# VHH binders against NADPH-dependent diflavin oxidoreductase 1 (ATR3): the designs that were tried, part 26

Target 1, 247 residues: NADPH-dependent diflavin oxidoreductase 1 (ATR3), of Arabidopsis thaliana (Mouse-ear cress) (q6nps8r221to467)
Amino acid sequence: KPDCFLKMTRNEVLTKAESTKDVRHFEFQFVSSTIEYEVGDVVELLPSQNSSVVDAFIERCGLDPESFITVGPRETENSSFSEEMITQIPIKLKTFVELTMDVTSASPRRYFFEIMSFYATAEHEKERLQYFASPEGRDDLYNYNQKERRSILEVLEDFPSVQIPFDWLVQLVPPLKPRAFSISSSPLAHPAAVHLTVSIVSWITPYKRTRKGLCSSWLASLAPEQEVNIPVWFHKGSLPAPSQSLP
Short names: E, the ipSAE of ESMFold2; O, the ipSAE of OpenDDE; V2, 0.75 times the mean of E and O plus 0.25 times the DockQ between their complexes.

## First folded at step 18 (VHH; framework vhh_7nfr_2)

Design r6 (from q3 with S57R; at its last fold request DockQ between E and O 0.65; V2 from the best seeds 0.71)
Fold by OpenDDE, fold request of step 19:
Structure r6 (fold): chain B 247 residues (1-247), chain A 122 residues (1-122)
Amino acid sequence: as target 1 above (247 residues)
Amino acid sequence: QVQLQESGGGLVQPGGSLRLSCAASGFTFEDYAMHWVRQAPGEGREWVSDISYSGGRTYYADSVKGRFTIARDNVKNTLYLLMDSLKSDDTAVYYCAKEGDYWDSPYGFDSWGQGTQVTVSS
């Protein structure tokens, strides 16, 4: 369960127009309960995924986005819903995918390819999947999958004969995780507000695909007028390992 | 808990060689690609090299290509970086990093060590 919800009130670019870097100043206000924090503390934000990607995933998997599902507990670090709510209250499939399954910014593991091989109907696809899942092919899998930063959707699109049941997908797809940022504001100076300074991350893959950080790019795309409520978690202390430290 | 500990750094003259090691624990080592990154004084972190699960695929930054060799011993849960023909520009703190599943940065690291200092000076 999130500690509270934030709403963006400012989206300002700090970098010059001539710069190749995109660094932004974000301001948020508390929508629900105000949480006490100190400057330098960490806030984790649950990002939203692109609706088109989610829709494409659902369609690719042959699922009904409007169907209602009930799922058991899943091992996740943070969830938008309590495990009890997920277990007991039916939820729309699309909503479940949006909030719990990272179909945008996470590469599947080897086991995903192994399972895919069992649900492939095209022989050539099955063989390729088996190869990736084998000791002989695992290094090539690195090149194909992790190095290229292929998403679950992209992998599934490369193997069109594969149809995995949803119950397996729930287990196999990496969970959507909140992303951590250092708070750049002081509640003394800015009461009931949270400020973040965020580098908007993008890069080019070996096959010349443009990739973006899910949360940073999502935040960059937000306008205050949209009044999007963002679930967040607060943690004391600094981030031990900032993920955005590399060029 | 994932733990990475670098060692093998030191002071060397230009043209010299070093071998860095990274001891890994707290995860199934062979299931993850591993990376070396470095940070020079006043500079940002720079990717140096990465190696696939069994070591069958290796990649290098242009600045170190032909001079550095990344290797791993999955039995010992250890990552290595063999550095030959060292230059002054190679002076940096070197970190080993574990590959992550999520795209928060170009290399998606979820863990790295405390680093080991490499100084190349005459």
Scores: ipSAE 0.860, ipTM 0.952, lowest interface PAE 0.5, mean pLDDT 92
Fold by ESMFold2, fold request of step 19:
Structure r6 (fold): chain B 247 residues (1-247), chain A 122 residues (1-122)
Amino acid sequence: as target 1 above (247 residues)
Amino acid sequence: QVQLQESGGGLVQPGGSLRLSCAASGFTFEDYAMHWVRQAPGEGREWVSDISYSGGRTYYADSVKGRFTIARDNVKNTLYLLMDSLKSDDTAVYYCAKEGDYWDSPYGFDSWGQGTQVTVSS
C-alpha cells in the first residue's frame, strides 16, 4: 500500500526549445495527509503504462481482457467444518496487467526465452529461441534483447508462433515497479509540496528505435488539470553523521 | 546483497596506462551485462563501456574507443577496464555498474560500486 498520493500542480520545461535534452520541473501537492521528508530524500512513484500497448499485449497473447482472474489462490481444501473464507477478490485480467506487469519498458530474462521455445510451433522460431537460451547463444541474446532494449511485447511479436499460458506470463513478465526520484524541495520553503527535477530520457537503439523512459515520459505527458492521483512511497536519502554532544 | 568494489585507480602521466578491477558478489555475475561509467569533477556521469554475459560482445564510448578495453572473468566474478594512452580529460571517478532489466534510463543500472579515482596529470 502506498504511503500517500500526490497530484501534479506544475509541469514546467526547463530546457530551451532548440535543446536535444528535455528537463522538467514538476510540482506536486499531497492529496490528503502530509508526509515528513527532508530535501534530498527519495520519493517513489508508480507509473502508468500506455493503455494501447497493454491492449496489444493482451491481444497478442490471445487473452480475454474482460475475464476475471484470482491471483494466488489458496491451495488448502475446505474441510467439512471449516469456516475459512477465500478472501481474494477477483479482478479483470486487463486491470491486473495494467497495474502489475511491465509489458512496455522491461526486457525479459533468458528463462523467458527458454519457456517460449517450449510453446513455439514454428520450427525456425523454436530453434532460434533454444539458441538464445543456450550458453553458446547468450552473447547474441544480449545483443538482440538487452542492447536493443526490447520489451516483452516486442519479443513476443518477433516470435508469432509462441503462445504462452497466462500462468507463465504472470511468473516471468517483469513486475511493474515504482521509480525513484530525489526530492528537490524543502518542506520549510514549500509546505505540503514535493518538487522534482527530472530528465525526460530518450535514446536511439542500435536498430534505430526511439526509446523513452517509462516513468519520466509518463510524467511529462501529465497536465495539472487532469488531477491524476499518483501513488507514492517516501524513503530517506542519506543519514547524516551523528552530531557530537557535550555531557 | 549485491556488492561491487572497484580498485586499481591512481595517479598517472598522460600517455600512461592503468588497469581497473571490480569485484562482484551477491548475484550470479555471468547472468548480467556489466558497465564502466565515469564522472569528472563537476560533471555528470558518462558511460564508458559495457560487456555482454560471456564477454563476446564489447561496446565503447567514442571518447575511449581504441584506448580502453573492457573484460570480465566469470570464474573470479571480476570486471576489468584496461586503460591505455590516458589523457588529462580521462581524469574521473570510475564506477562499475550492474545492468538491470528496466529501461527508465539509457543504461538501466540497478547497482553501482563506490568508485575508484583516476587522475591523469603532468
Scores: ipSAE 0.598, ipTM 0.846, lowest interface PAE 1.6, mean pLDDT 84
ESMFold2, look of step 18: ipSAE 0.590; ipTM 0.836
ESMFold2 (binder alone), look of step 18: mean pLDDT 81; pTM 0.814
OpenDDE, look of step 18: ipSAE 0.758; ipTM 0.904
ESMFold2, fold request of step 19: ipSAE 0.486, 0.551; ipTM 0.795, 0.815
ESMFold2 (binder alone), fold request of step 19: mean pLDDT 81, 81, 81; pTM 0.815, 0.817, 0.812
OpenDDE, fold request of step 19: ipSAE 0.853, 0.849; ipTM 0.947, 0.949

## First folded at step 19 (VHH; framework vhh_7nfr_2)

Design s1 (from r6 with S105T; at its last look DockQ between E and O 0.63; V2 from the best seeds 0.55)
Fold by OpenDDE, look of step 19:
Structure s1 (fold): chain B 247 residues (1-247), chain A 122 residues (1-122)
Amino acid sequence: as target 1 above (247 residues)
Amino acid sequence: QVQLQESGGGLVQPGGSLRLSCAASGFTFEDYAMHWVRQAPGEGREWVSDISYSGGRTYYADSVKGRFTIARDNVKNTLYLLMDSLKSDDTAVYYCAKEGDYWDTPYGFDSWGQGTQVTVSS
């Protein structure tokens, strides 16, 4: 359960136009309960995934986005929803995928490929997946999957004969996790507000694919006018709080 | 709990060599790629090298390519960085880092140790 919800009130680029870096100043306001924090504390934000990617994933998996589902406890400990909420309240499949399953920014592990091999109908795909899942193929899997930062969707698209049941997908797909940022504001200077200084992450893979950090890029794309409510969690920082004279 | 402990740092002259070690615990070491990252005073963290599960794939930053060698011993749960032909610009705190599942950075690691100081000076 989130500690509270924030909404963005400012999205400002701090870097010069000629810079290759994109660093931004974000300001947020509390839309629910106000949480006490200190400068240097950490706030975790749950990002939104690209809707088109989520839709593509659902379609690729042969699922109905409008269907309602109930799921049991996940084997993975981290979830955006409590186990209690997931088990007791039916949720739309698309919403469930959006909020709990990272289909955009997490690469599958070896076990995912092993399970894929059991659900492949094309022999050449099955063999390739078995290879990736084998000790012999582990390093090639690293090159194929981790180094290229392939998403769950991208991997599934590379193996079109694979159809994994949803109950397996729920267990296999890494959970969507909040991302941590250091708070750059002081509540003394800015009551009921949270400021973040964020470097927008982007890089090129060995095969020349452009990849972006999920949360930083998502935040960069937000406009205050959209009034998006962001689930957040607060944590104490490890460093001493700066002097009260600092804003 | 993931634990990474670096060692082997020290003071060396330009052209000298060092071997860093990272003792890993709290996870199945052979199931994860490992990284070396360094941070010079007043600068940001810089990726140095990474190595795949069995060591069959290694990658290096351009700044260290040909001089540094990353290696691992999966029986000892230890990561190594062999540093040859050291330069003053290599002065930094070196961190061992464990690769994560989520890609918020190009390096893909989510855990690191306390670091070991490497100082290259005449």
Scores: ipSAE 0.441, ipTM 0.776, lowest interface PAE 1.1, mean pLDDT 90
Fold by ESMFold2, look of step 19:
Structure s1 (fold): chain B 247 residues (1-247), chain A 122 residues (1-122)
Amino acid sequence: as target 1 above (247 residues)
Amino acid sequence: QVQLQESGGGLVQPGGSLRLSCAASGFTFEDYAMHWVRQAPGEGREWVSDISYSGGRTYYADSVKGRFTIARDNVKNTLYLLMDSLKSDDTAVYYCAKEGDYWDTPYGFDSWGQGTQVTVSS
């Protein structure tokens, strides 16, 4: 599905040690198929989530990380395209969560809280979730959830009696999204490389919780020796075509 | 496709007032917090204010507290910023921004308007 893979070859801090900002220069090399790009084009990278947090999510939901899941075949009685039912190869549940479900940073939507209320077994939890899902409680939900930048896992841990079936979790947990960065290298000067300049984002919420940007902090944690293959997608820059937006 | 269109900017004298509007379409407006952000010439973006889903919670940067009021009309899908006691330091392009669920930045904006110019000068 990705256009190709990159691996990091350099992670250099550009800011002084006493700076309140953390800005990095990253260098990457193509793994196999090289993609043509121009300086100022955009690359999207799929971040990795912290494995121990993913494990905590899976345990919190009462799921088996080593179990296998599949996308079932589409039932089509009248399709003329194929008589074969093609079943995808099963994938471990942990791998599916790691790659597709943002359990560590993105905040759940109001509907997630509504569904949680149906699966809460503690009365005080059900009442609070129903309040959050109600018109009267929506602004308090904003203060609790979005203003604090709570993750899916954090919300689930606040309501320990809730046990949502995995099928609902797949529908309601925000998808893990690639993050876009402007490319700072030229393929003419660096024919097999991609360079990025990235601000490592962190902040403090109103209730004094420390938050970090998922992708930027993950990139900062990588070392070239780890040889991690990063799935990437390339897009043209925003000029002269106004057909895309950049972060 | 999300669309945000600001209006109501202009030239005013110090101490004057303006009301900015932002017409929203392409999403369920009442399901998202909305923000005002401004950018003075040659400077980075500065968060100004945000408002919760029904408008019961409002938040302001220290630089505008007591002078600016954020409001929303969920029937008309419109965000407002009432600016009173304007100062020359308030001169900027003002953007309407939609909050998403992903926190790559402190405010998690996933959509922006084109902006409206506010100029405060003698």
Scores: ipSAE 0.608, ipTM 0.844, lowest interface PAE 1.6, mean pLDDT 85
ESMFold2 (binder alone), look of step 19: mean pLDDT 81; pTM 0.816

Design s2 (from r6 with S54Y; at its last look DockQ between E and O 0.44; V2 from the best seeds 0.00; counts 0 for: pae E 2.9 > 2)
Fold by ESMFold2, look of step 19:
Structure s2 (fold): chain B 247 residues (1-247), chain A 122 residues (1-122)
Amino acid sequence: as target 1 above (247 residues)
Amino acid sequence: QVQLQESGGGLVQPGGSLRLSCAASGFTFEDYAMHWVRQAPGEGREWVSDISYYGGRTYYADSVKGRFTIARDNVKNTLYLLMDSLKSDDTAVYYCAKEGDYWDSPYGFDSWGQGTQVTVSS
């Protein structure tokens, strides 16, 4: 699954206090085993999501965070399949959302708005969602959704009559994925360590909302004393490395 | 598999013009905003411009406003950057970049081309 785990050993602000930018030097050590890498290689880290936002998403969707769900197909193929599933110890719904569904840093795609329209009970909401899903609404959707970097939760809150079943949410909410960073350390100088230089991503949207990158902000919030083990993957090359070429 | 191929770079005199192209395949081109990003020698990557799905919205870095024009042709699945009044500071490798769904940066790129070299010298 992950190549290994890292734990943070240093979190140092590099920018001056009067600077408008926040750039950090992070140091990590391998946990249990080491992975060979070269200067300029990429490490992907799986971020943690804000628990209060995850809770708000679960509440908005009318779901029970303490309920258990099963890993497998949602379709009923026969009774024996259903009986087999009830003998498992499935994971908690909240845990599944926290680890697999990006409710904090990704915007929904156009198809999400189409599905929302089918589950809207207020006519004005249904009409607006259908407009966003249509060709005529494409540029308006871009400004509403992508340019503003609206989250799944923010969109759902704008359309309160919409109640989407969890099975649809699992399919439509972008998966939580690792974030890639260029490694700034040399394994010759730091054989059991990985160093990153990270700009803490923050910006202002056209409607004056402040947005922050999930992983960079999460890393900035970590203290080395917390002993958090971070799942990571290593790749050759730079971020986002040009790797495609046409003849 | 997403593929982005830049072309049209080259050597040009200060004050000259150049047009970059980016051929896109492996995805539904009109469903994504597209970007140009550049990297000067010894520098980090710098965002240059972006364009919305149908081209009704365009945005530029302050360093290139009034000199560069981004455009797209959704029939030919091609992104363009028309560069006018080129300066030595514009010397860089220029990359075509596809916007994704995640906010890892202000523009959330998920795919890049190989880049095309633009050199401005006399």
Scores: ipSAE 0.329, ipTM 0.634, lowest interface PAE 2.9, mean pLDDT 82
Fold by OpenDDE, look of step 19:
Structure s2 (fold): chain B 247 residues (1-247), chain A 122 residues (1-122)
Amino acid sequence: as target 1 above (247 residues)
Amino acid sequence: QVQLQESGGGLVQPGGSLRLSCAASGFTFEDYAMHWVRQAPGEGREWVSDISYYGGRTYYADSVKGRFTIARDNVKNTLYLLMDSLKSDDTAVYYCAKEGDYWDSPYGFDSWGQGTQVTVSS
């Protein structure tokens, strides 16, 4: 359960236009309850996934986005829903995927490929998946999967004969996790506000694909006028707060 | 619980060598690529090197390429960094890091140890 909800009030680019880096200053205000924090503390934000990617995932898996599901306990460290809510209250499948399953920014692990091999109907795909899941093929899997930072959806698209039941997908797909940022504001200077300085994550893969961090790019795309409520968690920083004399 | 513990750091003269070790526990070690990251005083974190599951793929930062060698022993659940031809600029706290599932970090790891201090000084 989130500690509270924030909404963005400012989205400012700090870097020069000619810079290859995109660093931004974000300001947020508390929407629900105000949490006490200190400069240097950490706030975790749950990002929203691209709806088109989620839709594509659902379609690829042959699922009905409008269907209602009940899911048993999942071993997730960070969830926007309590275990009790997940197990007892039916939820729309699309909503469940959006909020709990990272289909955009998480690469599958070896075990995912192993399970894929059991559900492949094309022999050549099955063989390839078995290879990836084997010790012999793990370095090739590393190049294929981690180095290119392929998403769950992308991997599934590369193996069209694979149809994994949803109950397995729920277990196999990495959970959507909040992303941690250091708070750059002081509550003394800015009551009821949280400021973040965030580097927008972007990189080029070996095959020249542009990849972006889910949360940082999502935040960058937000406008204050949208009034998006963001679930957040606060944690104490491990380092002492900077002196008040520092701006 | 994921635990990473670095060791092997110390004071060396320029041109000297060190071997860092990272003892891993709390996860299946061979199922994850591992990284070394360092942080000099007053500077941000710098990626140093990574190694795939069985060591078949290794990558290095340009600043350490040709001087550092990353290795792993999956039987001992240990990550290594062999550092040769050390320079003053290599002075930093060195962290071993476990690769994560998510790619919101530029380095792609989600856990690291407490670090070990490496000081290169004449």
Scores: ipSAE 0.198, ipTM 0.598, lowest interface PAE 1.8, mean pLDDT 88
ESMFold2 (binder alone), look of step 19: mean pLDDT 82; pTM 0.829

Design s3 (from r6 with D31E; at its last look DockQ between E and O 0.67; V2 from the best seeds 0.64)
Fold by OpenDDE, look of step 19:
Structure s3 (fold): chain B 247 residues (1-247), chain A 122 residues (1-122)
Amino acid sequence: as target 1 above (247 residues)
Amino acid sequence: QVQLQESGGGLVQPGGSLRLSCAASGFTFEEYAMHWVRQAPGEGREWVSDISYSGGRTYYADSVKGRFTIARDNVKNTLYLLMDSLKSDDTAVYYCAKEGDYWDSPYGFDSWGQGTQVTVSS
């Protein structure tokens, strides 16, 4: 359960136009309860996924986005919803995918490929998946999957004969996780507000694909006029220094 | 709990060599790719190198290619960075980092140690 919800009130580019870097100043206001924090504390934001990608995933998996589902506890510890909420309240499938399943920014684990091999109908795909799931194929899997930062959807698209039941997908797909940022504002100077300084992350893969950080890019795309409510969590202490994105 | 502890840093002259080690615990080491990153004074953290599960795939930043070698011992749960032909520009705190599943960074790591200081100076 989120501590509270924020809405963006300012989206300002701090970098020069000629710069290859995109660093922005974001301002947020509390829309529900105000949480006490200090400068240097950490706020975690749950990002929104690209709707078209989510739709494509749902379609690829042969699912009905408008269907209502109830799911049991996940084996994975981190979920945007409490186990109680997930088990007790029916939710639209599309909404469930959007809020809990990272189909856009997380690469699948080796076990995902192993399970894929069981649900492949094309022999050549099955063999390839078995290879990726094997000890022998682990390093090739790293090159194929992690280095290219392939998403769940992209991997599924590469193996069109694979059809995994939704109950397995719920267990296999990495959960959508909030992203942590250091708070750059002081509540003394800016009551009932949270400021963030965020580097918008973008990079090129070995196969020349442009990848973007899910949360930073999403935030960059937001306009204050949209009044999007963002679920957030507050934590004491400072984040370890994050790695800088390469332009 | 994931724990990463770097060691092996120190003061060396230009052209010298160092070997960094990272002791890992709290997770199945051989199931994760590992990274080295560094941070020079007043600068951001820079990716240096990463290595796949068995060590069969290694990658390096252009600035260290041909000079640095990343390696791992999955029996000892240890990551290594062999640094040869060190330059003044290599001066930094070096961090061992564990790769995660989520890509909000091109480096994809989600945990790192306290770091070890490497100083290259005449």
Scores: ipSAE 0.672, ipTM 0.863, lowest interface PAE 0.6, mean pLDDT 90
Fold by ESMFold2, look of step 19:
Structure s3 (fold): chain B 247 residues (1-247), chain A 122 residues (1-122)
Amino acid sequence: as target 1 above (247 residues)
Amino acid sequence: QVQLQESGGGLVQPGGSLRLSCAASGFTFEEYAMHWVRQAPGEGREWVSDISYSGGRTYYADSVKGRFTIARDNVKNTLYLLMDSLKSDDTAVYYCAKEGDYWDSPYGFDSWGQGTQVTVSS
């Protein structure tokens, strides 16, 4: 569970209109509860994936977004004289995908392509997937997939005859992860508020496709008047892996 | 745990050559693309080169193309950077980096080493 929720109260562009860079100042307020932090601490925000892209993924896979699924509990080595009943809570399939499966910004691994090959019905697709999964095709797979920053949805769309079962998708699709930002506000100057300064990240791949960072673009798209509650986690002033300089 | 350890840096005169090595452990080395990244004094990190899983595809920044060669040995789990025709502008700390799967930036590194200093001067 998240430490708390934040609600955006300000989205201000800091860069001039003639600039090629897009840097924003975001302000947030706590929803329902507050977390004490210090200047320089880190907040992780769980980004929201575009709902239309999630819908496209669900439709591409032939699934019902309104169906309910049950997530099984993990086995625990506990023993007690109390009841051992395990309660499973159903969740809508669309909600599960939105919250847990990164279908837009993470690339699949080679094993995903191998599994796709077993479920391809078009011969040319099966042959290409088998090639990508083979030792001979691994470097071409890198060029096609990772170098282009292809997402799970983009790969599935390139192989339209593939109908992979949802159970495989849950196992192999990368999990949706929170993204970390340094807090730029002081709780002394702005009690009960969190401020961030964020560069909105975009780049061009070797095949001239424009890519945007999931979380930064999502934050830029939020309107302060919207009542969007953002799940967050706070950490002491250590940062995640360093960002790389970009052209 | 993923561990990357660079070596082979040092002081060299302009026009000279160096060979950097990066010993990798804690992951299946051959299943990941590997990168070299450098950081000059007072500058941000700059991508230098990357290499595909088996080494059949290599990519270079324009500033080093034709002078640097990236290579990997998947038996020894080692990444290399052969640097020829070195210039003073190549002075930097050089890092070995492991590619991840999440693209929040154009170079989705999830692990990197401590770096090795390369200094090109008289």
Scores: ipSAE 0.578, ipTM 0.839, lowest interface PAE 1.7, mean pLDDT 84
ESMFold2 (binder alone), look of step 19: mean pLDDT 81; pTM 0.813

